# Designs tried in a protein design chat: VHH binders against NADH-quinone oxidoreductase subunit I 1 (nuoI1). Part 3

Target 1, 152 residues: NADH-quinone oxidoreductase subunit I 1 (nuoI1), of Koribacter versatilis (q1is57)
Amino acid sequence: MSIAPLLRKVFLIDLIKGLSITFKYQAPKDCQTEQYPQERPVITDRFRGQPMMKLGENGETLCIGCNLCALACPENLIAMKSDRDPVTKKKVMVTYVYDVSRCMFCGLCEEACPTQSLKLGTGYEMALYSREGMVLDRKVLEHRTAPEPYEK

## First folded at step 1 (VHH)

Design h6 (framework vhh_8h63_2)
Fold by ESMFold2-Fast, scan of step 1:
Structure h6 (fold): chain B 152 residues (1-152), chain A 119 residues (1-119)
Amino acid sequence: as target 1 above (152 residues)
Amino acid sequence: ELQLVESGGGLVQAGGSLTVSCAASGSIFSDYAMGWSRQAPGKERELVAGITSGGYTYYADTVKGRFTISRDNAKNTLYLQMNSLKPEDTAMYYCARDYELWSGDFDYWGQGTQVTVSG
């Protein structure tokens, strides 16, 4: 990845014109952490990256709310709540929380997922949010369910 | 009013095979995920195998490669085929609907069927 900074063009005029950035002056604030998305860093066979939820080819959630990934996790890092779809009567995931700070990257949760929706990816972290009813990450749900109305 | 009834347990020699069955009544079987759990005296209940309404399967590492879970939606019956049985597989086996077992939240459990493996 040291090659990515080396690709930065040195333009002496930009040294004088600090505001001539093609990405506007907000480029530093919106600095993308992504590096070579098509060229991923080398990972050893046993090492896994960040958790991700894969979606179906039409953008549908593959998570069926079975909680098997939480049962397989030796560190108890996964907390999910499911509810039944009032129309279909099948379980749907309502909330999903994955504590990555204590994750050992053992892959047991990935192996336990029967729909293969949960993956330990490489190079880029994805949100653990999925759609199929009211499926929200922890922060969005907590903001909605505990609104602190502030009206002057 | 869902009722789950297990059958097929018994005494078998180590290395033998046994199939346990679970018959469901009173509800729509095909729309639910189903599983098998086991509990030996003095030990915690362990989820052994699961199968979703779509047919995807899960197996605990202790039984992976030896046990096979299957379902027959026309007969509302769940099966667990157990091969290469070991003495440590001796336990009461329970049929369960829904996999919220880590929270203790499940819709129904059966009465259980005893499986004893002699060495």
Scores: ipSAE 0.000, ipTM 0.134, lowest interface PAE 14.3, mean pLDDT 62

Design h7 (framework vhh_8h63_2)
Fold by ESMFold2-Fast, scan of step 1:
Structure h7 (fold): chain B 152 residues (1-152), chain A 119 residues (1-119)
Amino acid sequence: as target 1 above (152 residues)
Amino acid sequence: ELQLVESGGGLVQAGGSLTVSCAASGFTFDDYAMGWSRQAPGKERELVAGIYSGGSTYYADTVKGRFTISRDNAKNTLYLQMNSLKPEDTAMYYCAAGFSDYEWSYDYWGQGTQVTVSG
């Protein structure tokens, strides 16, 4: 009916406004890291053994959730999930999983960590871990006590 | 909700000993790094001792050899044994919990307990 030309005109205006908004906005790329937070420059005893995550003086996580260590690992052994703090808008690591059973101790993940929170020990003097002990989650990495090397 | 309640503070003479304790609730205590910080009037808050879930400990140089941190995971309680106290140790002592594996990284603090060392 006579209303059809008016409906087409309304839809055309809506389309143009939709395209204008889409053109002005692009989805942010989450793969790029933001500014790195400061690491507190206080005594850090070196940890010997398998991978661990260093904590700050107050037991705070030094990991900023940048995922660079996971991207650097040639064996794809690291899975990290991070969220943004709603108040500070900074990325915070929520979960971290490291499969050490396939780890080559190449140091690429440690080198890639901008806060130097991920540390990789020698590991070759340690007893073979059970299968379950070969998959280290955030708890083990951040709260692990350094194993003593044993002579056999 | 994570809660930390300190107790055991008080007045003690120089050279004396005191133990402060922290009762924790609302979280899996064994999974958290725990610590003690202090703040004296006009000074910044100082971390004096820390204990990780795995049992490793940290001590500030100002208290090393005099203070001992320990935890009782069965009682969800953190302790700080203070020996050879000095007037300079006078401060509010705060219990702190770091974080758990699957939670956002936050520093949690209790309300504090006052320790006063007379000289």
Scores: ipSAE 0.000, ipTM 0.104, lowest interface PAE 15.6, mean pLDDT 64

Design h8 (framework vhh_8h63_2)
Fold by ESMFold2-Fast, scan of step 1:
Structure h8 (fold): chain B 152 residues (1-152), chain A 123 residues (1-123)
Amino acid sequence: as target 1 above (152 residues)
Amino acid sequence: ELQLVESGGGLVQAGGSLTVSCAASGFTFSSYAMGWSRQAPGKERELVAGITSGGSTYYADTVKGRFTISRDNAKNTLYLQMNSLKPEDTAMYYCARVEYTTSGSWEVTFDYWGQGTQVTVSG
């Protein structure tokens, strides 16, 4: 029942190659930058029903990058990429894309979110999120194709 | 400090069954989708089974109907029940935490693996 030490190195190399291929083919825009800017996720909204992300007191995302909302969506509307913060070494969500055009408001993605950071709202529920979050969403949307590298 | 510790592997005859377990610590287990992957000599590594925090499951066509994935969030433990084992099921089985997914499919990447448990099926 022993594993050769050499197998560990080969396994890790194959894993890194597989990860690179997956990101390149499945989320091209997420792979366009070598530096991950500390920005809020890009949330696209075409309909009056709007997906929203709660922000912390310092404007940080409450999303822990668990990917459960993307797995729960029966319409395959969500693409998420998470990575480690090089400073704190914590998992952070880098990119989040939500195609609201086919959203059925089934609530499965919201139910799957353990931190309750993802919310689906229409009409009155739009008032639950801060004005600052809306401004950040616009900035992120503008720079989604070619975000600038960050200095932090 | 994140740990995934597998147990339950071993030698079994074709047609037999066994259960492998994975004990997780150092993160909020109930919040993550988890999976079992295997690597056999001369074969590509494959995801054989996955389970979301809500309990929705995925199985590769090679194991569908024979394997059952389950989780116990109170014990922070992931299980894989393997029935009707075949010699081609011989592989190192790894418990893994899902890192990245797209479009609600099990086209996923993993950020953590256990050290693996060897399952050998004799024919």
Scores: ipSAE 0.000, ipTM 0.151, lowest interface PAE 13.5, mean pLDDT 64

Design h9 (framework vhh_8h63_2)
Fold by ESMFold2-Fast, scan of step 1:
Structure h9 (fold): chain B 152 residues (1-152), chain A 121 residues (1-121)
Amino acid sequence: as target 1 above (152 residues)
Amino acid sequence: ELQLVESGGGLVQAGGSLTVSCAASGFTFSSYAMGWSRQAPGKERELVAGITSGGSTYYADTVKGRFTISRDNAKNTLYLQMNSLKPEDTAMYYCAAEVTYEWGGSTYDYWGQGTQVTVSG
């Protein structure tokens, strides 16, 4: 007599148990991705809320050069270059370019930043200078004061 | 070829109004973000107003509440309505189109000779 039919029966019971446990952890409330509400999806009459990069207590960059913010941006507005710090041997951001002219202020890049260094400031205004205006480099993003050359 | 032609500049008294226009040709105007930049002698060149392909607008703090940027995609024309002009608004005004690079970054290019706006006062 073969015990193979009994083992097959036991396997079916274990499969049902496994599916039950998997379903319990895949419940809609546990895996639901909320892309709404959008807090400030549009900037209308006045440009406020520019991207900025928070610095540490000693003025050091908090950005680790992971490129997750660039990958999260649906408009492909962010370009980043990273390099390895010879002292700490950690990846650090070398160049950062953010094109704000097409920014929807959706906050996806801010949510993607693991160090919380990239912020979209909803109450901050700046003046843009030069023909490269609407494109913010690392220095502008880290210091928020776009330029200061009204020194004449 | 790509071309931007500015017009409508001139002399105006302080407190007056002026509209400058930019006629675009040689590219799909409706798909580009457009802007107006200005430069006065001895000052930095600045972007004073921008408008995206979707119609969202930006204004420099120096012109907010006084200038209005608009576009007419059917006529391939960009406009800047300037109200309550001040002597410090005296500058050469340039029409600019956004150039988007393959990697997602962009910058503005100037392809016209500009139009001079002079505000007396």
Scores: ipSAE 0.000, ipTM 0.087, lowest interface PAE 17.9, mean pLDDT 63

Design k1 (framework vhh_8k46_1)
Fold by ESMFold2-Fast, scan of step 1:
Structure k1 (fold): chain B 152 residues (1-152), chain A 122 residues (1-122)
Amino acid sequence: as target 1 above (152 residues)
Amino acid sequence: AVQLQASGGGFVQPGGSLRLSCAASGRTFSSYAMGWFRQAPGKEREFVSAISWSGGSTYYADSVKGRFTISRDNSKNTVYLQMNSLRAEDTATYYCAADSGYYLSWDEYDYWGQGTQVTVSS
C-alpha cells in the first residue's frame, strides 16, 4: 500500500511539473488579454433592441457556456450556469438569465460572444417591451417560447 | 440544416399583384423569424418585411407599408409576401431569410433563399 506512494515520491519532478502548469489556470486573464480582434467592424451608432439567442441550423443552441458575455456587461445583468455533458465532456449552457430592465443596449455582450449566439436585435416581440423588471430565461432568449403573456 | 426556397416571382404590370412564397426545410421553422429582402440592379440589398416566430409581430419598410403583407404558415413551413399595387420601383430580386430573432438589416440573418425575380413593367 505504502510502497506505491513512496515510489512516486522518488520522482518529485511530476509535482514540480504540475505546479508549473498552475499559472495556466488563470483563465480570466487569458480570456480577456489574449483576445485580439484583427479589425473592428464599423457599427453605425444605432439603438439596438432586445437581446435574443441565435440557434444553429438544426435548432441547436450555439452558446458554449463561456461566460464572456456576462464578464463584458458593465451592469452585470447576465447570469449563466454551464455543466459538462458526461458523454462528450464539453461545456453546455444549462441556464441563462438576462435582466433587461437595466440594460443599456450597449452591445458589449454581443461583441464578446465568440459563437455570435447572443444578439441585440431591432425586431422583437412587443409584448415584452412594455414590462418592467423583466428577466429573460433561456427559452425566451432562443425564441422557443413567448415571454410573459399579456394580461392587461 | 435550414434551406429556403423562394418562388412566385414573374412579370407584372404596374398596379398588379404577386404572391411570393418561401418554403423552408427542417423542423425548427416555427422557432425562426423570417424576413424578406430585395436587391435591385446597381443597388444595395434592402429590407422589405419581417415576421416573428409566432406571427404576432410584423415589420414593413415605409416604401411597402399598406401594399405588402407578410404572413406565415408554420404547419407548412412557409412564409408568404403578398404584394399589391406594384410599382416599377418594386422591380428587384426578392430573397427570404431566417434567423432565431428578427432584424431590419440583412447582414444579421444567417439563412438565405435562392431569390426570385420580380419585374414590374408595362
Scores: ipSAE 0.000, ipTM 0.110, lowest interface PAE 16.7, mean pLDDT 64

Design k10 (framework vhh_8k46_1)
Fold by ESMFold2-Fast, scan of step 1:
Structure k10 (fold): chain B 152 residues (1-152), chain A 123 residues (1-123)
Amino acid sequence: as target 1 above (152 residues)
Amino acid sequence: AVQLQASGGGFVQPGGSLRLSCAASGFTFDDYAMGWFRQAPGKEREFVSAISWSGGSTYYADSVKGRFTISRDNSKNTVYLQMNSLRAEDTATYYCAADTRYLGWSPSAYDYWGQGTQVTVSS
């Protein structure tokens, strides 16, 4: 006869299915586990790039330790510690860890950074870090070769 | 002084399980990535597993993926390796190591090393 009432019934069944799944799986979200090889991981031209931190003209850190990038990350991949500089009284980043292995390269952390210090780079930059794993600390993100003393 | 003490090794039959522990002292444990490496007689040291400073990311060698689970307890300054479905080829001395820069699977990337614990899977 008519298919419109049947289509509405089918759509309602789909809604009920969705709700039953939601009620069934109310557990906290699982964290991702990634296998990486004993050898250097391969990079592809589809891999958007890696995060990096830009420095100022005098090599100063532009990150102010506000934690907005960590709050914006849907996968909770960023952890940072900040403290106040005893001389300038400004908040400064002390440690920063970015887990690239589960990164979706969505750019939300870059958009959230008020100083524009955090950037997602081009794919070629992955080659510099892939041999030593996918968790990047402050020194790696800032392309610093030697640890520099800072007040905690 | 920095110290890493690995324990929990021993003899086990194929298909059995063991849990290794690595107790750390002398550094700020929650700022370091931790890894497990193994060395069989006559072979070089190879990567087994690694865990990020927060425990949010874990990595495994292809040979152990699905059988081994790495975890850490930052309140106890301890990293663990749960080994299931053990095989004869898993026989080795297992070492725990700490890396301050970023997570690596090369032994040369790690700053601090433990003494090791022997695991022997009897065929």
Scores: ipSAE 0.000, ipTM 0.118, lowest interface PAE 15.4, mean pLDDT 67

Design k11 (framework vhh_8k46_1)
Fold by ESMFold2-Fast, scan of step 1:
Structure k11 (fold): chain B 152 residues (1-152), chain A 124 residues (1-124)
Amino acid sequence: as target 1 above (152 residues)
Amino acid sequence: AVQLQASGGGFVQPGGSLRLSCAASGFTFSSYAMGWFRQAPGKEREFVSAISGSGGSTYYADSVKGRFTISRDNSKNTVYLQMNSLRAEDTATYYCAKDSYEFWGSYSTEFDYWGQGTQVTVSS
């Protein structure tokens, strides 16, 4: 009759699989993980926000390409390009750039996002902000990869 | 270098089935959507199917919906197209394509082609 109980079970299994993957790739350390001596401990502050894009449960992009965050930004720091999906005729976001060099950390872009895809966070990824420069593209915002070693 | 190697094509009777495979290398496979396109003689290239980097979202052209199934194995860097209930109009060269942009949960309308394609011929 109802698939909801089964979906709850599947959801729990999916969560366990995610945790299993996380556990599998965790460093076998007794102390705190991610202790890179060359990357000093970061004291989080309200004004040290970092923009990031959340992905959905299946890893899907939550950004619907509505441009509301760009319109809400008083410094015009956000630019995006959208195209229509050829099959569903739905608007999908193709490119996204966020210039943090003039960012006031006001949170207006986060409040404007109807899907809660865009977030301003704090903490661990300060090294990405300092090393990747002041313009963050879609790849950085959605995946927040560790900074590449500066040896190029 | 980016490399896409499509395989699995051949000759089949109407109503038959084939499974196409595309082996990818030279990029972070799970970060990009993958798609299948086809081109019949005298026709323009048309979209067939796409799958997001996560595998959570799939898309199909109306002409193949319900007959074709796209899937991927990120551990093997391979995308598949299972073709069932083949018709004469499915005769074409099939190309696998990598999305130009990173789409973990969806796909763009701009795919790059680095594969040579595989021929599928449906005839009696």
Scores: ipSAE 0.000, ipTM 0.103, lowest interface PAE 15.9, mean pLDDT 65

Design k12 (framework vhh_8k46_1)
Fold by ESMFold2-Fast, scan of step 1:
Structure k12 (fold): chain B 152 residues (1-152), chain A 124 residues (1-124)
Amino acid sequence: as target 1 above (152 residues)
Amino acid sequence: AVQLQASGGGFVQPGGSLRLSCAASGFTFSSYAMGWFRQAPGKEREFVSAISGSGGSTYYADSVKGRFTISRDNSKNTVYLQMNSLRAEDTATYYCAAVSYEYTWGGSTEYDYWGQGTQVTVSS
């Protein structure tokens, strides 16, 4: 019979048409992101999201030891010691301690920094939300400042 | 001398559980972050989990998140990895490692000390 192959062909066209509509609705928007695994932040990228201190183009500290970030913190998590340079007579930061265990990530300390040296991240977003009495010293905060290329 | 001794590996069926232990000696344990890495047959070594020196911050690879739990006991100089809902793809030799800085946990080249490893085989 020449009719049976034609009926099967027509029936198959309806099925294919339905599948095409399904692919058109869902796959292009949410399902077809084969780059998703490559975009997942690696463990190293989580460190960049944590509190850090930006350094100048010569690797110099941008922190001027003003203590405004410590005063702005409602949880009193920041302790800073500064001394005057004997040559320039300007305040320079000697020690810096940030207790991140009770940090609310409110951004007040970042906004208070006049040199934009202190920046906050969301590294805890990717952890199990476990917190501790973790203390970040100057070495930790400054050595996290990897170059941040501006991308649109 | 610095030593890290991993133990607790073995054979388990899919969906089973195992607990790995890593006993450390020769350094100030609480000053080091600890990590677990694994190497499956024919594959490169990959990160599994890490815990900060005091134990309050933990990190997990996406492939094990929600199934594995890392913990440590600084009084016993030991780090643990509780593995639940094991899958065939979890079959690997598991290594513990230590790094002197809590925030350099990523990448095998960043770790200062490595253990000898313990084999985990998930089979039906």
Scores: ipSAE 0.000, ipTM 0.100, lowest interface PAE 17.1, mean pLDDT 65

Design k2 (framework vhh_8k46_1)
Fold by ESMFold2-Fast, scan of step 1:
Structure k2 (fold): chain B 152 residues (1-152), chain A 123 residues (1-123)
Amino acid sequence: as target 1 above (152 residues)
Amino acid sequence: AVQLQASGGGFVQPGGSLRLSCAASGRTFSSYAMGWFRQAPGKEREFVSAISWSGGSTYYADSVKGRFTISRDNSKNTVYLQMNSLRAEDTATYYCAADRSFYDWSEAEYDYWGQGTQVTVSS
């Protein structure tokens, strides 16, 4: 004779449905708008492909060792080691290696770099040393960027 | 920092197969690219194969392409070289080596050469 369990079950299902509708009404995109996604146009072309690291005018490294580019790479092609500068107490990149052989040229690592240090450049074939596959270390990446800033 | 121990060599007939292993000790194995080199009697040491620290890139000498496969297991700190369709000219002492600057293919760029393991292909 008791209908209390049935009423509780029906009420619970209705409540869950109501909460789902409320969540959809607020739309995930509206919540994302409050997070201030910076307006950054993503323009990719098929000539982007060669990774390089931009240096400052005095040859200083712009990379702050945050590892965001490595985390953004879906193929896990980037290995970075960073340490804390004893003077400024900020993280600085010590070593950087980019495995280009499985690179999909998706630009996610470039987009993740907050200092715009990592770039995928034009002239992919000119940038490679005529070797099948390649692992690019910090010196190679930084050397290619320093003398030719207009190729960015 | 990295110490290397090569093993798995031996005698095989032409057309046979061998699997070489290179066991590494040290806390930096996963940050090194690993390579295999070989030296036949009376010849200079030559590059055979290499694998990046992530395992995402593999490189082979033209003489071994399609016959040899390099792989690594970072959880076991070990690099493997699977050698198939062996030829008499593959007879050599095989060495494993670790390199942080893996862009030059040169033996001079590799750190921490292990002791070799002898492979003999003969009927």
Scores: ipSAE 0.000, ipTM 0.112, lowest interface PAE 16.8, mean pLDDT 63

Design k3 (framework vhh_8k46_1)
Fold by ESMFold2-Fast, scan of step 1:
Structure k3 (fold): chain B 152 residues (1-152), chain A 122 residues (1-122)
Amino acid sequence: as target 1 above (152 residues)
Amino acid sequence: AVQLQASGGGFVQPGGSLRLSCAASGRTFSSYAMGWFRQAPGKEREFVSAISWSGGSTYYADSVKGRFTISRDNSKNTVYLQMNSLRAEDTATYYCAAGTYWDSYLSEYDYWGQGTQVTVSS
């Protein structure tokens, strides 16, 4: 049982987007802390740094979408989607999400990355934000911008 | 593809509660969003609730908001729908579906599981 993909996208995605906006503005349950100032001590040894995606010299992504980092994560915090570049015909990562709220900073995902594109860096930018409820998408991981709320 | 099986439906009186479960087998969709949909006889399938891959984001249709709660256990490859304060208009066959993305609102839902019938009647 499935409906046409286009009809499913229009109906379901638009409905969910509307609910996401309503849910967000109604200040959902406070069990998830998103983009709030970090009140804990400044960066210490217990914080192995923020995850980041290394880019090549021309700003190209180095991630080949192999999913090995997601398979290595003991907490299952990484989700990615890859697709083929229509010009080069090579597999490239399109979507990448890292949930840092449950991250143990064990480094297994970094160790599993064959292109060494995923790193647990020493950046301090995200130390100013709460780690609870933080989900880092591809844009944040590659450009180290401030984390956005879960619901966009 | 992963196989989904919904269960936990049954007969309940108005004001009662039920908990639905959706179990995944084969390759898990733990990295993707999950959703619940329902279809009453003679009506189109409608959205009920969705949950992101990590469980960090949940969404509800206005008709069920405040009454239903969606949750997931990725270690068991299972998603749940706790239904409270059931009404006659909640009578439908409930289906679980796996999304194509980690995020609920970006996902298209496919891989519909076996439906489970919920009947709310006095």
Scores: ipSAE 0.000, ipTM 0.107, lowest interface PAE 16.1, mean pLDDT 64

Design k4 (framework vhh_8k46_1)
Fold by ESMFold2-Fast, scan of step 1:
Structure k4 (fold): chain B 152 residues (1-152), chain A 122 residues (1-122)
Amino acid sequence: as target 1 above (152 residues)
Amino acid sequence: AVQLQASGGGFVQPGGSLRLSCAASGRTFSSYAMGWFRQAPGKEREFVSAISWSGGSTYYADSVKGRFTISRDNSKNTVYLQMNSLRAEDTATYYCAADLEWYTSPSEYDYWGQGTQVTVSS
């Protein structure tokens, strides 16, 4: 029986097919640049952006230190400390840390924020796109871009 | 709710290396940022390094940048401080501390381990 030539032919075709698939999935992906053709990406409506904290019209902090965003995060990425203002006696956020290294951009923390101070926004112009291992503190979250007036 | 135990200190010659370990007990370790502090005789505690609760981010005092490396293993509830190119000025008692935030001030941390002595001398 002479089936070795047919097995060789089949093996070579499978090898070529495998190489074609590797080329298809590697080369175009590896050569792609970031899609920043406009002030905000076209996918912004479907994808949460970088975490940021909105400030009030006078630059005041809107975060009331309730910790609901930390409790809502399925990856437990948020840690905050709060204290009571000595004059108003209201609980206010003193420190805030957001570890974006494992952020799924799910928006649950944004939805849990009763003052809507925490937002997953673009921050695009500031080039502060999150990287693996990046931790954002209060100062970075509030000043990723020019302060935005509280709109909602 | 977390208890900390520092270990791994000892005598080292200048230019040598040493690895400190801080073992935590309790199920909350993975929710805490960890810091290393040191205190030389007659001085206040000073910040050395900190690592986020996830282990993805680290912060170092300027005096130790490039020489010390902090890491953690949440499966073993342990944080490590790898000290390389040790100098005489690194001689101190090293303490580990845990908090929900990264602080550089010792007074802000709620949980502290017992110290481990590091002596760098020829």
Scores: ipSAE 0.000, ipTM 0.116, lowest interface PAE 14.6, mean pLDDT 65

Design k5 (framework vhh_8k46_1)
Fold by ESMFold2-Fast, scan of step 1:
Structure k5 (fold): chain B 152 residues (1-152), chain A 123 residues (1-123)
Amino acid sequence: as target 1 above (152 residues)
Amino acid sequence: AVQLQASGGGFVQPGGSLRLSCAASGRTFSSYAMGWFRQAPGKEREFVSAISWSGGSTYYADSVKGRFTISRDNSKNTVYLQMNSLRAEDTATYYCAAEPSYFGDWSYEYDYWGQGTQVTVSS
């Protein structure tokens, strides 16, 4: 048919345009010096790390309770409660839970933390319980004791 | 979710020392700010000291600053108030209190209170 080559060309153009739009934010086009490393980076080891929270000189939390890490998580794995100090009236994180059983280890929560309190490290061995989940609470995140499996 | 029991009070002479203890039950102790308050006969309850959940931040009333030290041991679910250089005006019933994080709204202050322990400073 005389129109078959033209129809193929139209579908090909639409396919290429759709593919370009779809991959616009997945594979940046060009001219980024920090992108497209040719050698394998150590990033994969970072993405296999467990979350932990850094403390200040006196064991004071560096977390300011802003909830930005919870908002950045695409799987909604972080639940945080904040309170106001009774004297200073500044917000302070009181409760923090991180469900690592569904964690993609993408690093978005670490990137979102303005105080650099939340980190993904590799120095701790993790065991999962059954498939009902594993929840890391504030004590575990800041002091790295073994977490108890959470059934919720 | 926590219950508090204050202890360690007693009779002491001016210039003496006492250590108060507040034992807490419940898993959430390490997530709570803890405070000490006192009430003398015929007076209103007043703030004495507070400590953050981690122990990194401590707060003191001007009347006790430099004399009292608050500390906590999260492994024992206990908060302490070390009282040095006691004066007659420190005579009061001392209460420990736990401040929850989010309790349905932000209007709540200290939610859990201990029974209290009497401190009498007299010669």
Scores: ipSAE 0.000, ipTM 0.090, lowest interface PAE 16.6, mean pLDDT 63

